VHH binders against q9y6x5. Designs and how they scored, part 441

Target 1, 379 residues: q9y6x5
Amino acid sequence: LPPKLLLVSFDGFRADYLKNYEFPHLQNFIKEGVLVEHVKNVFITKTFPNHYSIVTGLYEESHGIVANSMYDAVTKKHFSDSNDKDPFWWNEAVPIWVTNQLQENRSSAAAMWPGTDVPIHDTISSYFMNYNSSVSFEERLNNITMWLNNSNPPVTFATLYWEEPDASGHKYGPEDKENMSRVLKKIDDLIGDLVQRLKMLGLWENLNVIITSDHGMTQCSQDRLINLDSCIDHSYYTLIDLSPVAAILPKINRTEVYNKLKNCSPHMNVYLKEDIPNRFYYQHNDRIQPIILVADEGWTIVLNESSQKLGDHGYDNSLPSMHPFLAAHGPAFHKGYKHSTINIVDIYPMMCHILGLKPHPNNGTFGHTKCLLVDQWCI
Key: E = the ipSAE of ESMFold2; O = the ipSAE of OpenDDE; V2 = 0.75 times the mean of E and O plus 0.25 times the DockQ between their complexes.

## First folded at step 21 (VHH)

Design ka29 (framework vhh_7uia_1; at its last look DockQ between E and O 0.89; V2 from the best seeds 0.70)
Fold by ESMFold2, look of step 21:
Structure ka29 (fold): chain B 379 residues (1-379), chain A 123 residues (1-123)
Amino acid sequence: as target 1 above (379 residues)
Amino acid sequence: QLQLVETGGGLVKPGGSLRLSCVVSGFTFSSYWMAWVRQAPGKELEWVSTISGSGGYTYYERSVKGRFTISTDNAKNTLYLQMSSLKPEDTAVYYCARTQYKYSGEWTPFDLWGQGTQVTVSS
């Protein structure tokens, strides 16, 4: 039978939660498989961009999903979480489920991974759920397992997305031990349910499962606010995205807007697009605005308001607080192996290898993940 | 046609209890997140609690956590707020409202509201 892969994301799962909280079910999963302790994600460290980087192997500037809120000046189109279905935004790359289901005798299934309910290159996931955050994990899992067991042509690639611990991380902050312990225990129970369901249905032995996340979470505070309204008049710019990476479209002379912002706070870097650090790989796309503001870790950019969030993400991708983990189990993976770090873009070529797919041009390095795989010579 | 109808408000002494109900009609209750929001006289709207349509996930404003319990009965299409250990500062009009959580980590603005029910906590 063809190799099969289930890709699971628990949104906002910071890598060091694994050592700071108890995960008996996830630790059993890791014990019988592999762990990558830190995954270096892509800048900006937001949900839409990083989920698309996992499935395309591309930096944000290359796949075109550069933020959770975007504007295209040529077409006048806007992208947001309430307006994310226009294929225009997604068509600068080919995600793995599209490549997979275009092969003979293969299909793809999806339970709410970003983009899987969009017809990308006129191709939508063969089986999918429309995004709805109120649908339980159990229902998502039931649909995924039903499709994995009962589809012709067979489902060989499936995705499953869950909103926690991101939602609770924003509300409580990653350092709230009482609330985060309760939330993370619930997530560990869901992982236990996942494994038990796969065993009960006879899928566990021949299905490769990756459990990962898109980013971490850092602690915020009302004492760490950057008030843009105190530095610049609203009339001088259009705000495309706010925090912690603000995207600024000048309405007046760009240099004048830059000069008004450059000394606004010692806890914020202001970049002209041309001056964005090369290490971000965040410059060569028209959707990246002429000026970006990058807040320091734990600082929040606001428009003369207080903030109810105690945790946030989107910061510099070199920050350990922004890094997720990756765990995997299945016939393609070693048992009991731990690896220190990979880049999030490396996941795509590894998945293509597991599925026997030719990867599209991408920024990942297959060599970074070879030691996870039983069929590879590790040097 | 789309309706949220609150009941169960009234006068109660400090330390007392009330149970608010919100009957839902015209949409699939389990496809949304539902919330309770209150407004005291002369104050702005204040979020109280939110629950997933499945009933499995709940969030509470800090001042009500441990005293209020949000719940659902899907067979009756009804949202509840069990209020205990009531204080005079809980006096407000209580609304049920509909929202959604999005990939961006943001909640949508409330797009459907009930008419409200008055809760008065006084001796």
Scores: ipSAE 0.548, ipTM 0.794, lowest interface PAE 1.9, mean pLDDT 93
Fold by OpenDDE, look of step 21:
Structure ka29 (fold): chain B 379 residues (1-379), chain A 123 residues (1-123)
Amino acid sequence: as target 1 above (379 residues)
Amino acid sequence: QLQLVETGGGLVKPGGSLRLSCVVSGFTFSSYWMAWVRQAPGKELEWVSTISGSGGYTYYERSVKGRFTISTDNAKNTLYLQMSSLKPEDTAVYYCARTQYKYSGEWTPFDLWGQGTQVTVSS
């Protein structure tokens, strides 16, 4: 039988939550599998970009999903949460579920993973749920497990997405121990439900399961705001993306806009596109705007309004607060093995290996995950 | 026709209880997030509570947490707000409203509102 893989994402699950809170179900999952304590995600550390990096192995500049909000100057198209269904945005890469379906006697399933309800390269997941944040985890899990168990051709790759603890992190801030304890307890219970469901269906021993996240969360405050209106007139630019990495499209001379912004705040770096640090791998795409503003950790870029968020993400991907984790279980993985760090783009070649797929060119390094796999040599 | 209709408001003494109802028509609230919002005289709109359409997640404003309970009855297409230990500062017009949560962590603006129901807490 072909290998099967379920990829699960809990949005905004900061890696150090594992150290600061109790996760009986997740710890049991880890105990019987593997853990990567820290996953360095891609810049910017946002939901759409990082989820697409996981399934493509590419930096954002390469797969073309460079933010949650984008603008293409040639086509005049916009990308956002409310407008994410145009294949134009996704077709610069081939996600793993498409690759999987191009194989003989295989199909893919998805429960609300970003991009899975869009035909990419004229291919849409054989089974998928349209995104609806109000749909329970249980319903998503039921559909995924039904498809994994009863589909023909068999589902060999599936994705499952959940919005917590990101939503609560934004609302309460990651430093709110009372509320976040409750939220994270619930997440652990959901993991318990997942494991129990798989066991009940007889899938647990044969299904490879990866539990990960796209980014972490940092504490914000009303006392740490950067007001752009204090530095530049709104008529001089279009805001394509706002905080904590603002994408600026100048309406006047770019240099003039840059000069007005470069000293706006000591807690914000301002980059011309060509001067964006190489370490971000965030330059070589036309969808990246001419000027990028990067707020320091915990600072929020605002216009003439106050932010309502007590937590946020999207900051420098070298910050530990932005890093998620990865745990995995199944026949492909060792038991009781812990690894310190990988890059988020390393997940893709690992998944391809597990599924016996030829990976597309990617930025991941298979060598970084070899020690997690039972069939690989690990020094 | 899309419609939200609030009921259950009234006059109550401090420490008392009220149960507000919001009947939904024209759509299935299980496909949305539903919220209660209130406006006191001379004050701005204040968010009170939100519930996922499936009922799996609830959120509360800090000042009402532990006193108010948001819930749904799918069979009746009705949203509820059970209010207990009411205070004079809870006096307001209470609205039910519809919203959505997005991938980015943002909430959509409330796109559908009821007419509101008056809650007055006074000795």
Scores: ipSAE 0.719, ipTM 0.886, lowest interface PAE 0.8, mean pLDDT 95
ESMFold2 (binder alone), look of step 21: mean pLDDT 83; pTM 0.847

Design ka3 (framework vhh_7uia_1; at its last look DockQ between E and O 0.09; V2 from the best seeds 0.00; counts 0 for: pae E 13.2 > 2, placed apart)
Fold by OpenDDE, look of step 21:
Structure ka3 (fold): chain B 379 residues (1-379), chain A 123 residues (1-123)
Amino acid sequence: as target 1 above (379 residues)
Amino acid sequence: QLQLVETGGGLVKPGGSLRLSCVVSGFTFSTYHMAWVRQAPGKELEWVSTISGSGGYTYYEDSVRGRFTISTDNAKNTLYLQMSSLKPEDTAVYYCARTQYRYSGEWTPFDLWGQGTQVTVSS
């Protein structure tokens, strides 16, 4: 039988939550599998870009999902979470579920993973749910497990997405121990439900399961605001994406806009597109705007209206607060093995290996995950 | 017809309790996140609480946390706000509204509102 893989994402699950809170179910999952303590995600550290990096193995400049909000100057198209269904935005890469379905006697399933309800390269997941944040985890899990168990051709790759603890992290801030403890307890219970469901259906021993996240969360404050209106008139630019990495489309001379912004705040770096640091791998795409603003950790870029968020993400991907974790269980993985760090793009070649798929060109390094796999040599 | 109808408001003494209800018609409220918002005289609209469509997650404004409880009854298609330990500062018109959570980490603007119910906390 072909190998099967379920990829699960809990949005905004910061890696150090595992050290600061109790997760009985997740710890049990880890005990019987593997843990990567820190996953260095891609810049910018936002939901759409990082989820697409997981399933493509590409930096954002390469797969073309460079933010949650985008603008293409040639086509004049806009991308946002309310307008994400145009294949134009996704077709610069081939996600793993498409690759999987192109194989004989295989199909893919998805429960609200970003991009899975869009035909990419004229291929849409065989089974999928349209995104609806109101749909329970239970319902998503039920659909995924039904498809994994009863589909023909068989579902060999599935994705499951959940919005917590991201939503709560934004509302309460990651430093709110009382509220976040409650939220994270619920997440652990959901993991328990997942494991129990798989066991009940007889899938647990044969299904490879990866639990990960796209990014972490940092504490914000009303005392740490950067108001752009104090530095530049709004008529001089279009804001394509905002905090904490603002994408600026100048309406006047770019240099003039840059000069007005470059000293706006000591807690914000301003880059011309060509001067974006190489380490971000965030330059070689037309969808990246001419000027980007990068706020320091915990600072929020605002206009006249102040942000109500107590937590946020999207910052420098080298910051530990932005890093998620990865745990995995199944026949492909060792038991009781812990690894310190990988890059988020490394997940793709690993998944391809597990599924026996030829990976598309990617930025991941298979060598970084070899020690997690039972069939690989690890020094 | 899409409609939200709030009830349960009234006059209460400080420290008292009220239970607000919001009956939904024209759609299934479980397909949206439902919220309570309030507006005091001369003040801006203030978010109070949100409950996820599944009912599994609740969110509260800091000023009402521990005192207010948001809940739903699916069979009655009704949203509730149990208010306890009421304070004069809680005096406002209370509205129910619907919203959704986005991938971007933003909540959609409220697109449907009730007529509101007056809550007055006074000695």
Scores: ipSAE 0.631, ipTM 0.855, lowest interface PAE 0.9, mean pLDDT 95
Fold by ESMFold2, look of step 21:
Order: C-alpha cells, then structure tokens, then sequence
Structure ka3 (fold): chain B 379 residues (1-379), chain A 123 residues (1-123)
C-alpha cells in the first residue's frame, strides 16, 4: 500500500499560541505524534509565499511567488485575482502535488491550498476545490476524506487549508486574549473533528497527517504607523505591495527615491535590492522590486490614512512572532517526540521522503527532520 | 490623483433599496481588492463587503449577506454596493476602500479611503 499524506494549514497560527492557550484536541494529536515547536519560515512572512515554500522547498526568490501582491518586471504583469490562476506566476517551481500525481497509479487532492486550482506545468491537482473562503471547514474536510477513500487512481497526497486564526488575528491582534481564546478554541474543535472523522472512516492508522501553518502574527497599534506620504510624493513611484514590507517601483531615478525614503522613519529599514540582507534569500528574482521597505515588528506602513488592523504579519523571518509550529502523526512519525526548530523549506524534502518521491532541487535539508521519522537514524 | 469618490447615499424608508457607487481615479482597481466599510453614529468602523478586482470573489459581513451585493464595472473603474431590504441599523456613513490582494480573503489593512456617503434608513 503506498504511503498517504494529508497536509493541513491553519493560516496565521503563531507558534506560542500552543503554550498560551488551551488545545486539548491538538495536544492529544501531539502526544501521540511529533511536535516542532518553532518553524522558521521564509521572508517575506506572507501567506502565498510561505504556502508555496512548504510545497516546493524553495525560498521565495527561487519559486517566484515573492509576495501576495507582485509585479513581474520582465513581462510587466501584475499579480491580481484576475491573474492569480495564470500558470505564469506559479511555473518557476514544481509543487509536490504535481510530482506526486505524475507517478504511476497516484493522484492528489486539494481543499483550497494556494496554487492547487492552477494548472502548474499543465498539471492541476487531480481533485481540487476552486478557492472560496465561504466554504466551511466541514465541507472542505468532507471533500478531502471522500477523495482519500474513493478515488481511482488513489489519492496519496492531499492538502487542506483554513483561513483562521489569521483572519481573527488581524482583526483583534494576538494580545486580545478574550477574543483569541474563543477563536483558538474553535480551531481546536475543528482539529478534534478532523481526527474523529479520520478514525470513523478507517483512515487514521495508515494516513500521515501534518498540521502546520505559514506564519504567526504580531500586535499592531494606531500609535505605530509609518506614513509614506509624509516622506515622498506618490507620483515618484508605483506601489506594488505596502505593509509591512513595501515593494517600491521608482518612476524617477532610483537613487533619488531611495534618498527620499531612507530617513523616513527610524522604525523602517530601506533597502536597495542589491543591499537586501543575504539571510533573507530575497534578491534574485525579477519580481522583487528595486526598493523594499521593511517595517519593524508591530509597525504598519500606510499612505495617508489610519490602519484598522490590530495584528499583522510579513515581518523579518527571524522574529519569533512570525513563526508557526508543525505537528505530525502517522506511521512515518515517532510518538511523543518534541523537536525545537526546523526551517519551513525542510518540510518539502521530508514529505517527499514519506511519499517515496524524488525531490526537485530545493533549499531544504532532510537531515533537519530525520529525528521526526521512524525509518531514520536520529543522531 | 489617487482618489475614491462615493455617491448614491440618501434617505430611504425601511425595506427600501439604494445603490452606492465608488468611482476610482489614479489607479486601476482591477489589480486590488475593493471594499465597503461603514460607520454608524457613535460606533466603530465596520467592514461590510469586499470584492476582488476581477469580480470573481466576493465576501460579506454576516448581517448583510443576502441583502447587499458588491460588484464592479472595470470599464468604468467603478465599484458598486446594491443594498436591498434596508433596515434602520444600516444607517451609517459608507466608505469605499482599497486593500492589497490576498489569496486567503483575510481582512487586510485598507490603504486608501473615500470621503464617505451618508445612508439614512428611517420611517
């Protein structure tokens, strides 16, 4: 029987929520499986880039999804919802579901994971849902479990995406314990429902399940705004992405735009593309704009108005507030094991190993995840 | 140069209908998500509805779902909110706002606002 894997993401699930809130169902999942307490994600710590990094093992500069809003300087295309399903944006990498379903007698299924409704390299997930945020978790789970049980060729790799706690984290901020407790309790109930459904369907013992996230969340405030209009006239540049990492395409001489911005705020770093720190691995793609502005944690870049968000993400990937967790359970994983940290790009080669797939060239290190796996020497 | 201009507000009886318009200038809104946000007297800002620039994805706050319809006309660079079955609690200043594209549909900071248009639902 070929190994099967379900990859689940709860968007914006900050790693320390596990220590600061009650998760009886998730803790039972962890107790019988593995936990990575701290996953270092990729810069920029945004949704599209990090979900694609999980499934490709690549830094953003290498897979080409460099932000949630993008401009491709070679083709002059803008990434938008009218163009988000254009394979052009996604074709700089091969995600794991494409590799999986090209194997003999295998298929892939997806419930709304970013990119799974796109024909990447002329290959779309064998079973998928078109993205629609109004579809309940129960309906997403129903489709995934139906496909796992009833498909020919069999589904061996499946993904499931959920928008919380990211949406509520933006609305309330991670420090609002009252509201976040209610939100996180609901998510734990959904995890309980997931496990119970897999048990009832006879899938639990032979299915490997990874529960993870793309990024965390930090507290924002009306007292921590960086107003770009106070520093530079918007006629001097095109704004490709705003906050907390602004992507600036100059309309005039690049050095003049840089000089207007460099002293705008002590709470913002301004980089020419060639000066972006090497540790970000965020330089070698034409979709990365000539100037980026990186706000300090908890600061929001705005034009001429206030921000209504109380939480945000996208900041420096060294910040613990930006880091998710990873939990896993199944025949491939040890039971009761905790690991301190991995890089988010390490998840891809681990998943390829579990599924018996040859990984494409990537930035992950299989050795970082060996201790999670029963078939590996952990030394 | 960057501007959002709302029109179509006014006084309407309970159960009535209004259509709000937001004309965009200085950018092509089809590359952004656009939203309606309202503020009732003495209340906080309340998100109402968001639409993708292509019109392919729409999102609604629970109290307006089934009564309000957000739409766009890309040829006219215009965002609409068709409001039906209006109630006194819908009385507010309605703002058109711009946000960055997000795949997840998550609530995002709005980086450009209109001046607002008053909607009053009263007998």
Amino acid sequence: as target 1 above (379 residues)
Amino acid sequence: QLQLVETGGGLVKPGGSLRLSCVVSGFTFSTYHMAWVRQAPGKELEWVSTISGSGGYTYYEDSVRGRFTISTDNAKNTLYLQMSSLKPEDTAVYYCARTQYRYSGEWTPFDLWGQGTQVTVSS
Scores: ipSAE 0.000, ipTM 0.321, lowest interface PAE 13.2, mean pLDDT 89
ESMFold2 (binder alone), look of step 21: mean pLDDT 82; pTM 0.843

Design ka30 (framework vhh_7uia_1; at its last look DockQ between E and O 0.90; V2 from the best seeds 0.00; counts 0 for: pae E 3.1 > 2)
Fold by ESMFold2, look of step 21:
Structure ka30 (fold): chain B 379 residues (1-379), chain A 123 residues (1-123)
Amino acid sequence: as target 1 above (379 residues)
Amino acid sequence: QLQLVETGGGLVKPGGSLRLSCVVSGFTFSSYWMAWVRQAPGKELEWVSTISGSGGYTYYERSVKGRFTISTDNAKNTLYLQMSSLKPEDTAVYYCARTQYKYSGEWTPFDYWGQGTQVTVSS
């Protein structure tokens, strides 16, 4: 029988939360499975791009979801979280749930993972929930487990997305121990509920479960603002995305716009597209604008003098504060094994292996995850 | 037809308590995030508190944290704001409003508002 996999994301779960807060349920999950302490995600360290990188194994320049806000100059199309359902944006890659459900006798199910309510290559997840952040974790889990137990053809790959701790991380900042402790305890309780539900339904012993995240969170401050309006007139450019990686479409000569911006702040790097560091793998897509501005950790790019967020992400993917973790449990995984680091793009070929799928061309390296898997020799 | 109707405003002495209610109709209350927003005389709108449709997540403006409690009763399609330790600075028209949280980490603009209820804190 084909193996089954549930992929769970808790958005904005910074890797070092595991050592700085108590997680009795998650720690028990890890004890009986595997932990990857740091997952190096893709630049920019934003939600849509990194969730798509997990399920495609591709860098953002290759899968085409290069930010949470995008512009395509040829079609004049705009992408945002209020306008994210046009398959045009998603069709530069094939996510794992599409490949999975095209196999004989297989279906895919989704509870709000980014992109799963979009018909990508004319194929939408076999079972899915339209995105609605007010739907409880319990309701999402109930739908997923119902589909795992009751579908024909059987659901072999399922995704589950939850907005915390990202929402609270933005609102309070990761350094707010009182509020973050409260939020993280609630998340640990949700993990306990997930495991308990799977045990009660008889799924726990034969379902592979990955619990991961897309990025971390860094502390912001009103003392760390970069005011673009003090450096350049709005009339010289179109702003596609603002912070912490601004996407600038010049309305005048782009070298002139670059020169106005390059000395704006010592806490911001300004790149012409061709000069974006190669280590970002963030250059070769038309949706990446001619100029990007990359704020230093904890700095916020603003048009006025204030910001409402106390925590943010999107920064350089080398920053430990941007890194999530990965934990996994199930028949495919070792018990009690800890691994230091993988790349987020490595998750895709590992999942394909677990499911018996041939991976599409991707940027992941299966060898980086072999030690997590019981069917692989790690010597 | 979508409606939000606030009640429970009035005149209260400093240090007193008041409970505001917002009864909704025309949409599934638990499918959205709900907020209280206030406007003091001659001032701009000020966000007060937000609650998730599930009721599990609450957020408060700093000056009201510990004094105000946001809650819901899904059976009655009603949002509440329990206000205690009221100060003259809390004098405002209080509105309930509907919003949503998005993947991008942003709240949507409030798309539906109630008519408001007046709260006056004075001796």
Scores: ipSAE 0.362, ipTM 0.691, lowest interface PAE 3.1, mean pLDDT 92
Fold by OpenDDE, look of step 21:
Structure ka30 (fold): chain B 379 residues (1-379), chain A 123 residues (1-123)
Amino acid sequence: as target 1 above (379 residues)
Amino acid sequence: QLQLVETGGGLVKPGGSLRLSCVVSGFTFSSYWMAWVRQAPGKELEWVSTISGSGGYTYYERSVKGRFTISTDNAKNTLYLQMSSLKPEDTAVYYCARTQYKYSGEWTPFDYWGQGTQVTVSS
């Protein structure tokens, strides 16, 4: 039988939650599998970009999903949550579910993973759910497991997405121990439900399962605000993306806009596109705007009419608060093995290996995950 | 036609309780996130509570946490807000509205509202 892989994402699950809270079900999952304690995600540390990096192995500049909100100056198109269905935005890369379906006698399934309800390179997941945040985890899980068990051709790759603990992190802030404890307990219970469902269906022993996340969460405060309106008139630029990494499209001379912003706050770095630090791998794409503002950790870029979240993400990807984790279980993985760190783009070549797929050119390093796999030699 | 109808408001003494209801017609609230919001005279609209369509997740504004409980009855397509330990500062018109959570971590603007129900907390 061909290998099968289920990729699960709990949005905004900060890595150190595992150290600060109890996860009986997840710990049991880890005990019988593997754990990567910290996953360095891609810059910017936002939902659409990082989820696409997981399934493509590419930095954001390469796969073209460079933010949750984008603008293309040539086509005049906009990308956002409410406008994410145009293949134009996704076609700069080939996600793994498309690669999988190009193989004989294989199909892919998806429960609301970003991009899975869009035909990419004229291919859409054989089975998918349209995104609706109100749909329960149970319903998503039921559909995924049904497809894994009964599909023809067989589903060999599936993905499952859940919005917590991101939503709660934004609302309460990650330092709210009472509320976050409650939410994280629920997440652990969902993991328990997932494992139980797989066992009941006889899938547990044969299905490879990866549980991960796209980013962490940092605490914000009303005392840490950067108001752009105090530095520059709104008529001088278009805001494409706001906080904590603002994308600025100047309406006047770029240098003039830059000069007005460069000293706006000691807690914000202002970059011309060509001066963006190389370590971010966030330069070589036309969808990256001419000026980028990067707030320090915990600081929020605001306009006069903006509301503030108590938690946020999108900051420098070197910050531990932005890092998620990865846990995995199944025939491809060792049992009881822990690894310190990988890059989020390393997940793609690993998944390709597990599924026997030839990976597209990517930025991942297969060597970084070899020690997780039973069929590989670990140095 | 989409319609939200709030009921259950009234006059109550401090420390008292009220249960608000919002009956939804024209759509299935289980397909959305439902919220309660309130507006006091001369004040801005204030978010109170949100519940997932499935009822699995609830959120509360800090000042009402522990006192208010949001819930749903799928069979009746009705949203509830149980209010206890009411305070004078809870006096407002209460509205039910629908929204969605987005990938970006934002909430969609409320697109449908009821007429509201008056809650007055006074000695």
Scores: ipSAE 0.794, ipTM 0.907, lowest interface PAE 0.6, mean pLDDT 96
ESMFold2 (binder alone), look of step 21: mean pLDDT 81; pTM 0.838

